# Designs tried in a protein design chat: VH-VL binders against Imidazole glycerol phosphate synthase subunit HisH (hisH). Part 1

No score or structure here was measured in a lab: all are predicted.

Target 1, 225 residues: Imidazole glycerol phosphate synthase subunit HisH (hisH), of Colwellia psychrerythraea (q47xb5)
Amino acid sequence: MTSAKNVIVDTGCANLSSVKFAVERLGFEVTITDDITIIQQAEKVIFPGVGSAKHAMKNIKAKNLEAALQGLTQPVLGFCLGMQLMTESSTEGKKSSTEGNNDDNTSHIVPCLNLIPTNVEPLKAQGNRLPHMGWNTLTQVSNHPIFKGISEGDYFYFVHSFAAPISEYTIASCEYGSTFSAAIAKDNFIGCQFHPERSSALGSKIIQNFLELDSTELNQELVNL
Below, numbering starts at 1 at the first letter of every chain, in headers, positions and changes, except where a header shows other numbers; antibody chains are not in Kabat numbers.
F, E and O stand for the ipSAE by ESMFold2-Fast, ESMFold2 and OpenDDE, each averaged over both directions (binder to target, target to binder). V2 = 0.75 x the mean of E and O + 0.25 x the DockQ between their complexes.
[cut] stands for letters that were removed.
Atom coordinates printed by the task and the answers are left out, and those that the model quotes come from them; centres of patches stay.

## First folded at step 6 (VH-VL; from o15a with heavy chain Y103W W105F)

Design o15h
Fold by OpenDDE, look of step 7:
Structure o15h (fold): chain C 225 residues (1-225), chain A 122 residues (1-122), chain B 107 residues (1-107)
Amino acid sequence: as target 1 above (225 residues)
Amino acid sequence: EVQLVESGGGLVQPGRSLRLSCAASGFTFDDYAMHWVRQAPGKGLEWVSTISWNSGSIGYADSVKGRFTISRDNAKKSLYLQMNSLRAEDTALYYCAKGPYDWVFGSYFDYWGQGTTVTVSS
Amino acid sequence: EIVLTQSPATLSLSPGERATLSCRASQSVYSYLAWYQQKPGQAPRLLIYDASNRATGIPARFSGSGSGTDFTLTISSLEPEDFAVYYCQQYDNWPYTFGQGTRLEIK
């Protein structure tokens, strides 16, 4: 079996072409795969996703990827839903908006990969339109290596109705009615709520920083926290 | 096999209401966002509305916003479109369509019904 | 809204020939683009998704390429059943929008 340096995990719940293109545009090679062995042997793993946690987790389980993803020791970067899937769970509910018949007040709690001890909840938009869609600024940016060259006030592209709250794992924040985690990190797992692949040069910089990340740098950052 | 069967179309006068239904089979209904797409006679395709698996996210075309309501019953594997204040320009073949994901974004339409015809005329 | 412009409006070719259809977006849609085939009296059928992925059951002669604003659907060797109207659709942003269509007709 051929080893790949960089891997994009195929969960069946992402526009993988966009992610692949973003990586290749930077001059890096990348393989899209759901092969556990190839994923495990990769130096870097990109974990993209769109949609809700329910379908994604179902696919992950169907592909027998759950344990493999949980056992990864190399750097992993989650995009949007990918980030959310790294958490303990995602509570998915209906919009509180007056738009449409919201007759069902039931919340659906979806267990996720439990890689980062936080949870995803409906975004408290405080009257703002959901989903949060479009360009928005990071309000706080840590010194995490992935944010090299990134500053507060920089714009990234968001598409989500759910978010991780501010926690000890937050490495960047954003405002949309409320403050939420634009990015979270624990150990070798990093997640961005925004879409780096859709965030122009700065998004590309995030991807590049990740792909060039030295595992020793991650360890050092953890020590400094 | 994925099957989508639309119903509820007909001839109505302007200002009236109509409710379309789509019966889904051959797949796990609540794993997928559902859509309505319409096609006026001899014209192209127009997206009308989208609803996520849990109805948590809904979108409408500007042309129907405030008049149309999309809903779904996952237990019945059914999609609905309540159309109020119908206009002549709403005359079209209305397709029920399945998305590839449970989420509304990133949704192309991987399966289509045969459509139900709505004609709004005085 | 994102406007998709397809070209040509009509393409006249013979079986066995190569067909190239274009779809241009008014702004970047990245790879969030699909292609559909519609025959008279039938519902559209998905051909390509995410710009370059062939849908299940679609013959290998169909291929999609492009990213950003310029996309192409290619039919390497036309079969008689390929003569139809083809639509592109973006799903990058709401509202979802379609191109106006390209009619592929027999020469």
Scores: ipSAE 0.416, ipTM 0.804, lowest interface PAE 2.2, mean pLDDT 92
Fold by ESMFold2, look of step 7:
Structure o15h (fold): chain C 225 residues (1-225), chain A 122 residues (1-122), chain B 107 residues (1-107)
Amino acid sequence: as target 1 above (225 residues)
Amino acid sequence: EVQLVESGGGLVQPGRSLRLSCAASGFTFDDYAMHWVRQAPGKGLEWVSTISWNSGSIGYADSVKGRFTISRDNAKKSLYLQMNSLRAEDTALYYCAKGPYDWVFGSYFDYWGQGTTVTVSS
Amino acid sequence: EIVLTQSPATLSLSPGERATLSCRASQSVYSYLAWYQQKPGQAPRLLIYDASNRATGIPARFSGSGSGTDFTLTISSLEPEDFAVYYCQQYDNWPYTFGQGTRLEIK
């Protein structure tokens, strides 16, 4: 095909086949693998995930993938949990609620891959139902290359109870009771909280934009929210 | 082997409450989301509720919202369904089900209990 | 909510024949579809997930296909234990929903 090898990292999560289907519909070849050499030699790496950071990090360590993922220098795009694993930590042990936590709750901090200096906390839904599940709009969109042809007010599919706060690494935002990072990026690592593989034509546009990235387009100094 | 054992069903009058329990064994209970699915007599299957591994995410069918509360105790490897303000349409066999992942989204049900019967009639 | 319509409602076949069961969704569920078998007095048993993947321990005669709105469960050569009710289930969106079932009976 015209593009070099594209890889989906086999994290053992539910949505691997759906991500592969979404890539293949666009006319790109892609391989699901946990082979470190194949991952490191790929030109584009997709890092999907659904579920808990705790169990995903346990599996990544059992597969000896942690150092390999941390060392990637080519473009990497994470979906949902994949984005969350790029952060420093997740506080997924906390319960999400509409009125606050139980008195005896304790916080469980899960160290993640530490690729983007931000963290994941329970989404402050402010009386809205959790998980945040369904179609919602991007409220701010930066000029990051993955957002070519994407604008504020465009709809994407979300399903999550935890989110990254707004930070200097935020490249798109969304509102659901509070404002959170719909996407984050640093250097070659890009993560979106939404599911491009489930977001119809605009989700396909995100995947297309990523697969067509030139590394010079990832200069963070030019990205403005 | 994976085993799910429901209990707490019975015959009750409309407006009353029941609490269902599900005892889990044969797998690491706190690695998985857990679910309740019901089947009215002679009818098909209806999803009732879902809870993530740490209770951080919970879902309910519209027909039971505000009346039913799902909970879990990972130390006791147990799943619960508190059913308040019961109605005749809640009459069903209630199954405890295990999902394949720790998450409440994208869930099919790879293991099921035998079910416990709830009958709501005067 | 996403409605799943199974057809036929009843399928009468003999052992050794091929069974083809259909499930149609009211909107795309992509590949987020599972198939279950339920025998009288028993809980459902997972056969197929993600439209086409056989669950652990399910015989190779069971296969699933389709995506989007139209899905098929195929049993290549029926055995006596295959006569049961079959349900499809979508897990694309809440509420999770099931089809009304296809009863596969011996002719």
Scores: ipSAE 0.202, ipTM 0.689, lowest interface PAE 5.3, mean pLDDT 88

## First folded at step 9 (VH-VL; from h27y with heavy chain W53D G106E)

Design B19
Fold by ESMFold2, fold request of step 15:
Structure B19 (fold): chain C 225 residues (1-225), chain A 122 residues (1-122), chain B 107 residues (1-107)
Amino acid sequence: as target 1 above (225 residues)
Amino acid sequence: EVQLVESGGGLVQPGRSLRLSCAASGFTFDDYAMHWVRQAPGKGLEWVSTISDNSGYIGYADSVKGRFTISRDNAKKSLYLQMNSLRAEDTALYYCAKGPYDWVFESYFDYWGQGTTVTVSS
Amino acid sequence: EIVLTQSPATLSLSPGERATLSCRASQSVYSYLAWYQQKPGQAPRLLIYDASNRATGIPARFSGSGSGTDFTLTISSLEPEDFAVYYCQQYDNWPYTFGQGTRLEIK
């Protein structure tokens, strides 16, 4: 068994290849793995995800990764569903109801990793089509280190129907009918609702900023955010 | 054993409708995205439509958008394609296909049915 | 729309020979490229996914390589059952698209 500096957690999701290529294009080595020891020993952890929270949490539990992920102290960056899995729960298991039928028998809440105290809810698109799909701008950008060289009005690629509301953990926002968290962070856990791996040069800058975090930036971030 | 069995094909005049069904067995249907792919006689393969595990994400080829509707019933382990305003160029063998993930993006097709034939002719 | 161009259109070889099939994308699809085999009267069968990974049950003589825009399917030593039509498919972006096919025929 060998150690790896940068790790992509293998949650069994579809977008692992594009995330790996995005990292490698920047000149970094990265290993896709579900080996707990390799994940825990890595310096940087990328936590990808697409698809449903239900399926992703099922896979995480089947691989015995839940406690290991919750115990990570090094920087962790989540993409799209990966960000959502860092929250307390998601309502994505909720089924649609027919108009006029108030008593849906299949409403579900999916418990997630509970790393950042917020929740994922249906995006309040207020007349706009769901899913929110395509390029959109950040409306507020904090001074978090992953946003070096990133400004309000910069475009990123989104594809989602659920979002985290604005909270004290929000480090970037976006508007699509309503304002939602484009990114959240708490301690060493950072999540982006957009897809850095599909957001061209600015997405690459997010990934590069994350991979270039040093230990002192992490400690300062943990104290001041 | 993964099995996908299509039905509902037939001969129909232009402008009319058909509904295709695909019965799934041998895997947990609710955990996977499902797809329709067609093959015109003597021609190659053309993606038609895709639906996620919970129907939250749906995609269509431009040639069928607005005319075809994909749906699924997870309780019945069934995939459907409602085809309205059919045209001669819709004539094809229609395959039901399973994706490897619950996600409709970055998807190849790991299992295929044997197809059901739709012929649109006056 | 991402166009996949396969070459050659027809490849005539004998059992035991090495086959090399090409698929070229009109823009980068990274490694989101699959290969399928289709015999007459049958559904397509997945051979290769993510450019180079063999699907379950696919013999080791099948291999895939390439990334970006240029991809290759190689059959190291042809068996009689390998004579079929082969399609590549990209899944980087909707619409998902297939190449027009390469017909591998017995010489």
Scores: ipSAE 0.346, ipTM 0.741, lowest interface PAE 3.5, mean pLDDT 89
Fold by ESMFold2, fold request of step 15:
Structure B19 (fold): chain C 225 residues (1-225), chain A 122 residues (1-122), chain B 107 residues (1-107)
Amino acid sequence: as target 1 above (225 residues)
Amino acid sequence: EVQLVESGGGLVQPGRSLRLSCAASGFTFDDYAMHWVRQAPGKGLEWVSTISDNSGYIGYADSVKGRFTISRDNAKKSLYLQMNSLRAEDTALYYCAKGPYDWVFESYFDYWGQGTTVTVSS
Amino acid sequence: EIVLTQSPATLSLSPGERATLSCRASQSVYSYLAWYQQKPGQAPRLLIYDASNRATGIPARFSGSGSGTDFTLTISSLEPEDFAVYYCQQYDNWPYTFGQGTRLEIK
């Protein structure tokens, strides 16, 4: 009988507290949970994540959350790694060099939640330092509802070494040596590579726009670049 | 039982180099960020450096940036600190510490070694 | 850099008394604050993380509270083994910083 209107999925990651605080500062109530029923019954789902895709997917499977997340039909917003986990796969994985593979930097393909048909690959920084860490601008911004009041040139906080390439699912872009997806979306699934919870007033605006969505806004035409 | 055993400390002259090691056991080393924290004699605690599970993210305190290099070897379950251009103010007990996540941001230190002593004096 | 100021510097109490230790941050660290206990000749021991969560194996007499810039560690009824130095640590942003410690000593 008890339900939560807004939930943050507890994947066991580090940044849950800052995400919760960011939502509460806006005057919304939110519950951190890994309870499948509470997640499925929520009106809005925030899917945070930091760290490696391999460990995040391991935790999601250990909590039996994979199928539940894949079946969500309400709006879902992913932060940073949460966005990356919405894709088909990521090259950010770990391979032991002691088993007969001689390459210390061998990447593994990590299967993700397969919610948005794109992939995550090493950011082509073109001589810039990795990770991409700090404030950077959005170079293109679509008419997607989460970007109400957000424009090209607005600053957001990034910290990542992997990114989704530009695709038909890109709703905002950013440049750091090469251009990558600052945000992606398909149907009810929305993801941002930046950290809204660390991006000051404009980050708060993204979170507020998301929490104020109604279902008809996600069915609008022309929400991509 | 989580165990962290530091080694490689000693007496060294200013300007010289020293390499610390930390051997880990009792947990899956590859799943966690690792840290160095130091404590000068009779003083409080100072964070030195952090490294993520796959070495993709690394941080340093300003006091050591450019002189110290953190690294890890996951196959050997070992953490390292290469300390170059040592100064008298680097004299401290150096602790190896484990974070609770694979992530180097928003990290506290849930397990600590007993430390290895570095003394930098003429 | 985020500065943590602990008070008092020294707290003299008897077993069975209640101890209240303060940590103030120079800017908001949300709930990213941990408390550690350190006895002479020993490594620090994690007591509290995320401002209010007890670490595994920590007795219920230890509790943490606060958010933003003001944090408190409370020991509800002091035991002889609780006399030690206590440090707070913020982990909102690099560099991670510690307070200078509160020495809790027997009166």
Scores: ipSAE 0.388, ipTM 0.760, lowest interface PAE 3.1, mean pLDDT 89
Fold by OpenDDE, fold request of step 15:
Structure B19 (fold): chain C 225 residues (1-225), chain A 122 residues (1-122), chain B 107 residues (1-107)
Amino acid sequence: as target 1 above (225 residues)
Amino acid sequence: EVQLVESGGGLVQPGRSLRLSCAASGFTFDDYAMHWVRQAPGKGLEWVSTISDNSGYIGYADSVKGRFTISRDNAKKSLYLQMNSLRAEDTALYYCAKGPYDWVFESYFDYWGQGTTVTVSS
Amino acid sequence: EIVLTQSPATLSLSPGERATLSCRASQSVYSYLAWYQQKPGQAPRLLIYDASNRATGIPARFSGSGSGTDFTLTISSLEPEDFAVYYCQQYDNWPYTFGQGTRLEIK
């Protein structure tokens, strides 16, 4: 089988083409695959996602990727839903009925990959419109290697209605009605709530930092928020 | 097999209301964003509205904003479009369309119904 | 809104020939571009998503390419059933928009 240095995981719920394009623009080679062996042998793994955690997890399981993803030891970078899937669980909202003036919202907890011991919850927008869409600034940025050249006040592109709260795993924060984790990390797993592939030069810098990351750096004590 | 069946179209006078329905089958309805797209006679395609449960997003084209309301009943696997204050320019074939994900963005339309015709005329 | 301009408006070709259809966006839509085929009296059918991915069941003769603002749909060898109207659609930003369509007709 062919090995790939950089891999984008195809969960069936991801913006694969845009992510691939973002990586290739930087001069890196990357392979999109759902092949477990190729993913396991990759030096770097990008784990993008869009849509619902429920649907994504269903696909992950159907593709038999769950255990493989959980067992990865190389650096993994999750985008948006990919980040959320790295957590223990995601609380998602579903509307049982939106007919007419009947707006019945229910929430359910979706077990995720449990790579980072935190949870995803509905974003407390405090009157702001949901979903959080568009450019917003990082309010705090740690010294995590992924954020080399990134500063507080820098803009990134967000699209989400759910978020991980501030925790010991937060390596960057953002404000939208409330403070939430713009990025989280534990061991070899890193997640960004924002979309680096849509975040212009700074997003590209995040991707570059990740792809050039020395794996040994992740084993060192990092300063989290 | 994915199936989308629209209904509720008809001939109405300007200012009147009409409610379209779309019955979905062959897939897990509540896992996907749903859409309405319309096509005026002999014209191109125009996005009308989108609903995504997970994100809570509801969107409308400017041409229908304030007049149309998209909704869904997941238990019934049905999508709806309440059309109020109808205008002549609303005359079109209205398609129910399925998105690839329950997501606010990246919604192309992977499956379409055959449409239901709405004619607004005096 | 993002304006998609398709060209040519009409393309007249014969079966077996190669067809090249263009779609230009007023601003970058990255790879968030889809192509649809619509035959007379039928609903649109998804051909290509994410600029270059063929939808399920779409013949290999259909291919999409491009990114940013310039996109191309190619039909390598036209079959009689390929004569139809083709639309591009961007899903990068709201409102989602379609091109005005290219009519592929038999010469």
Scores: ipSAE 0.562, ipTM 0.854, lowest interface PAE 1.4, mean pLDDT 92
Fold by ESMFold2, fold request of step 15:
Structure B19 (fold): chain C 225 residues (1-225), chain A 122 residues (1-122), chain B 107 residues (1-107)
Amino acid sequence: as target 1 above (225 residues)
Amino acid sequence: EVQLVESGGGLVQPGRSLRLSCAASGFTFDDYAMHWVRQAPGKGLEWVSTISDNSGYIGYADSVKGRFTISRDNAKKSLYLQMNSLRAEDTALYYCAKGPYDWVFESYFDYWGQGTTVTVSS
Amino acid sequence: EIVLTQSPATLSLSPGERATLSCRASQSVYSYLAWYQQKPGQAPRLLIYDASNRATGIPARFSGSGSGTDFTLTISSLEPEDFAVYYCQQYDNWPYTFGQGTRLEIK
């Protein structure tokens, strides 16, 4: 029987290699896998993702991972799109064409994993360039365990055009034209909009804090702002 | 079979415009990022521009920023490059390329067209 | 901008010999490095992605290795059809950049 303490879910996304190396640089062993049994038996699960919610959810369903991910009870940390997939839905699946097939230019909602009761919407950048790309600060930081050693004003790397609004599930915030959730959490599910794997020493601290979590404490109390 | 067919190249004077097209077939076009890469005569490869599956993320090389515009029409399975204010250094064979993901970062190019030639001279 | 420097510029070998091509990055690109083969008058063909993964349909004689800043492409036993220019490409960050190429000549 194969088992692994730490796993990265192989959703078929682009950033798996950088996530793996970020974990390994901290001295932790980690396995990239889409094997449901190995994922379910792991002590820590990293749920990466980049790209569109539409494509990611299509891949998750094709790999038969949806129910398995929804059933996880151990700590799960989502990176970027991985955070967004933990929400109920995303509007980033909207498709319209003025020169092609005659779609009605209606909004298309992409159902996600429905783990955290909030939604992903276009980032209200208020004249700032999209995507929000580069280093930016956290404007509020809760006492959630993954933020040990992290303070308001610390820099993290962001690259996204969609975001979750501030809600009761927000555990850190950021401003880019408007204020959005830099991180969200509910029960064992934790998501960061930023890229810990590209955020140098502070990103490494987030990953280390996550990997060192006591596996049971998050299910007892949701930590928020 | 993945096929990428570029068109729209030609001989043009400096300061003029051209529009390149790339017709895609043999894969689900809507699921992948698309790219333009060029190769000047006798020279190596230079990335030009990148667009995500839904056009939400777009990147340009500094040499073309502000002059070139990448776009796509997913209904027509087509990628475009509008090239304005052309310069002699834009002379190259322009390749349409497919990325392996819908994401424009961390992208290599798994399929290439045969290219269309743009020559900018007086 | 991440500069990729390939060496040697030209490599002349006989069929059956082992070829080793080098690509060095000006900063770490982790494993985000691809190798391409380009034959005269043809588009590039992907050989290796993520430093060491062989692309679909690429013969087993091609292998890639390395991480960080130093990468190699190895062709274990040269065939006549391997005469081409080889490019490395980094995709850690924009702008995506290519090495200047190594021309592999079969004697």
Scores: ipSAE 0.311, ipTM 0.729, lowest interface PAE 3.9, mean pLDDT 88

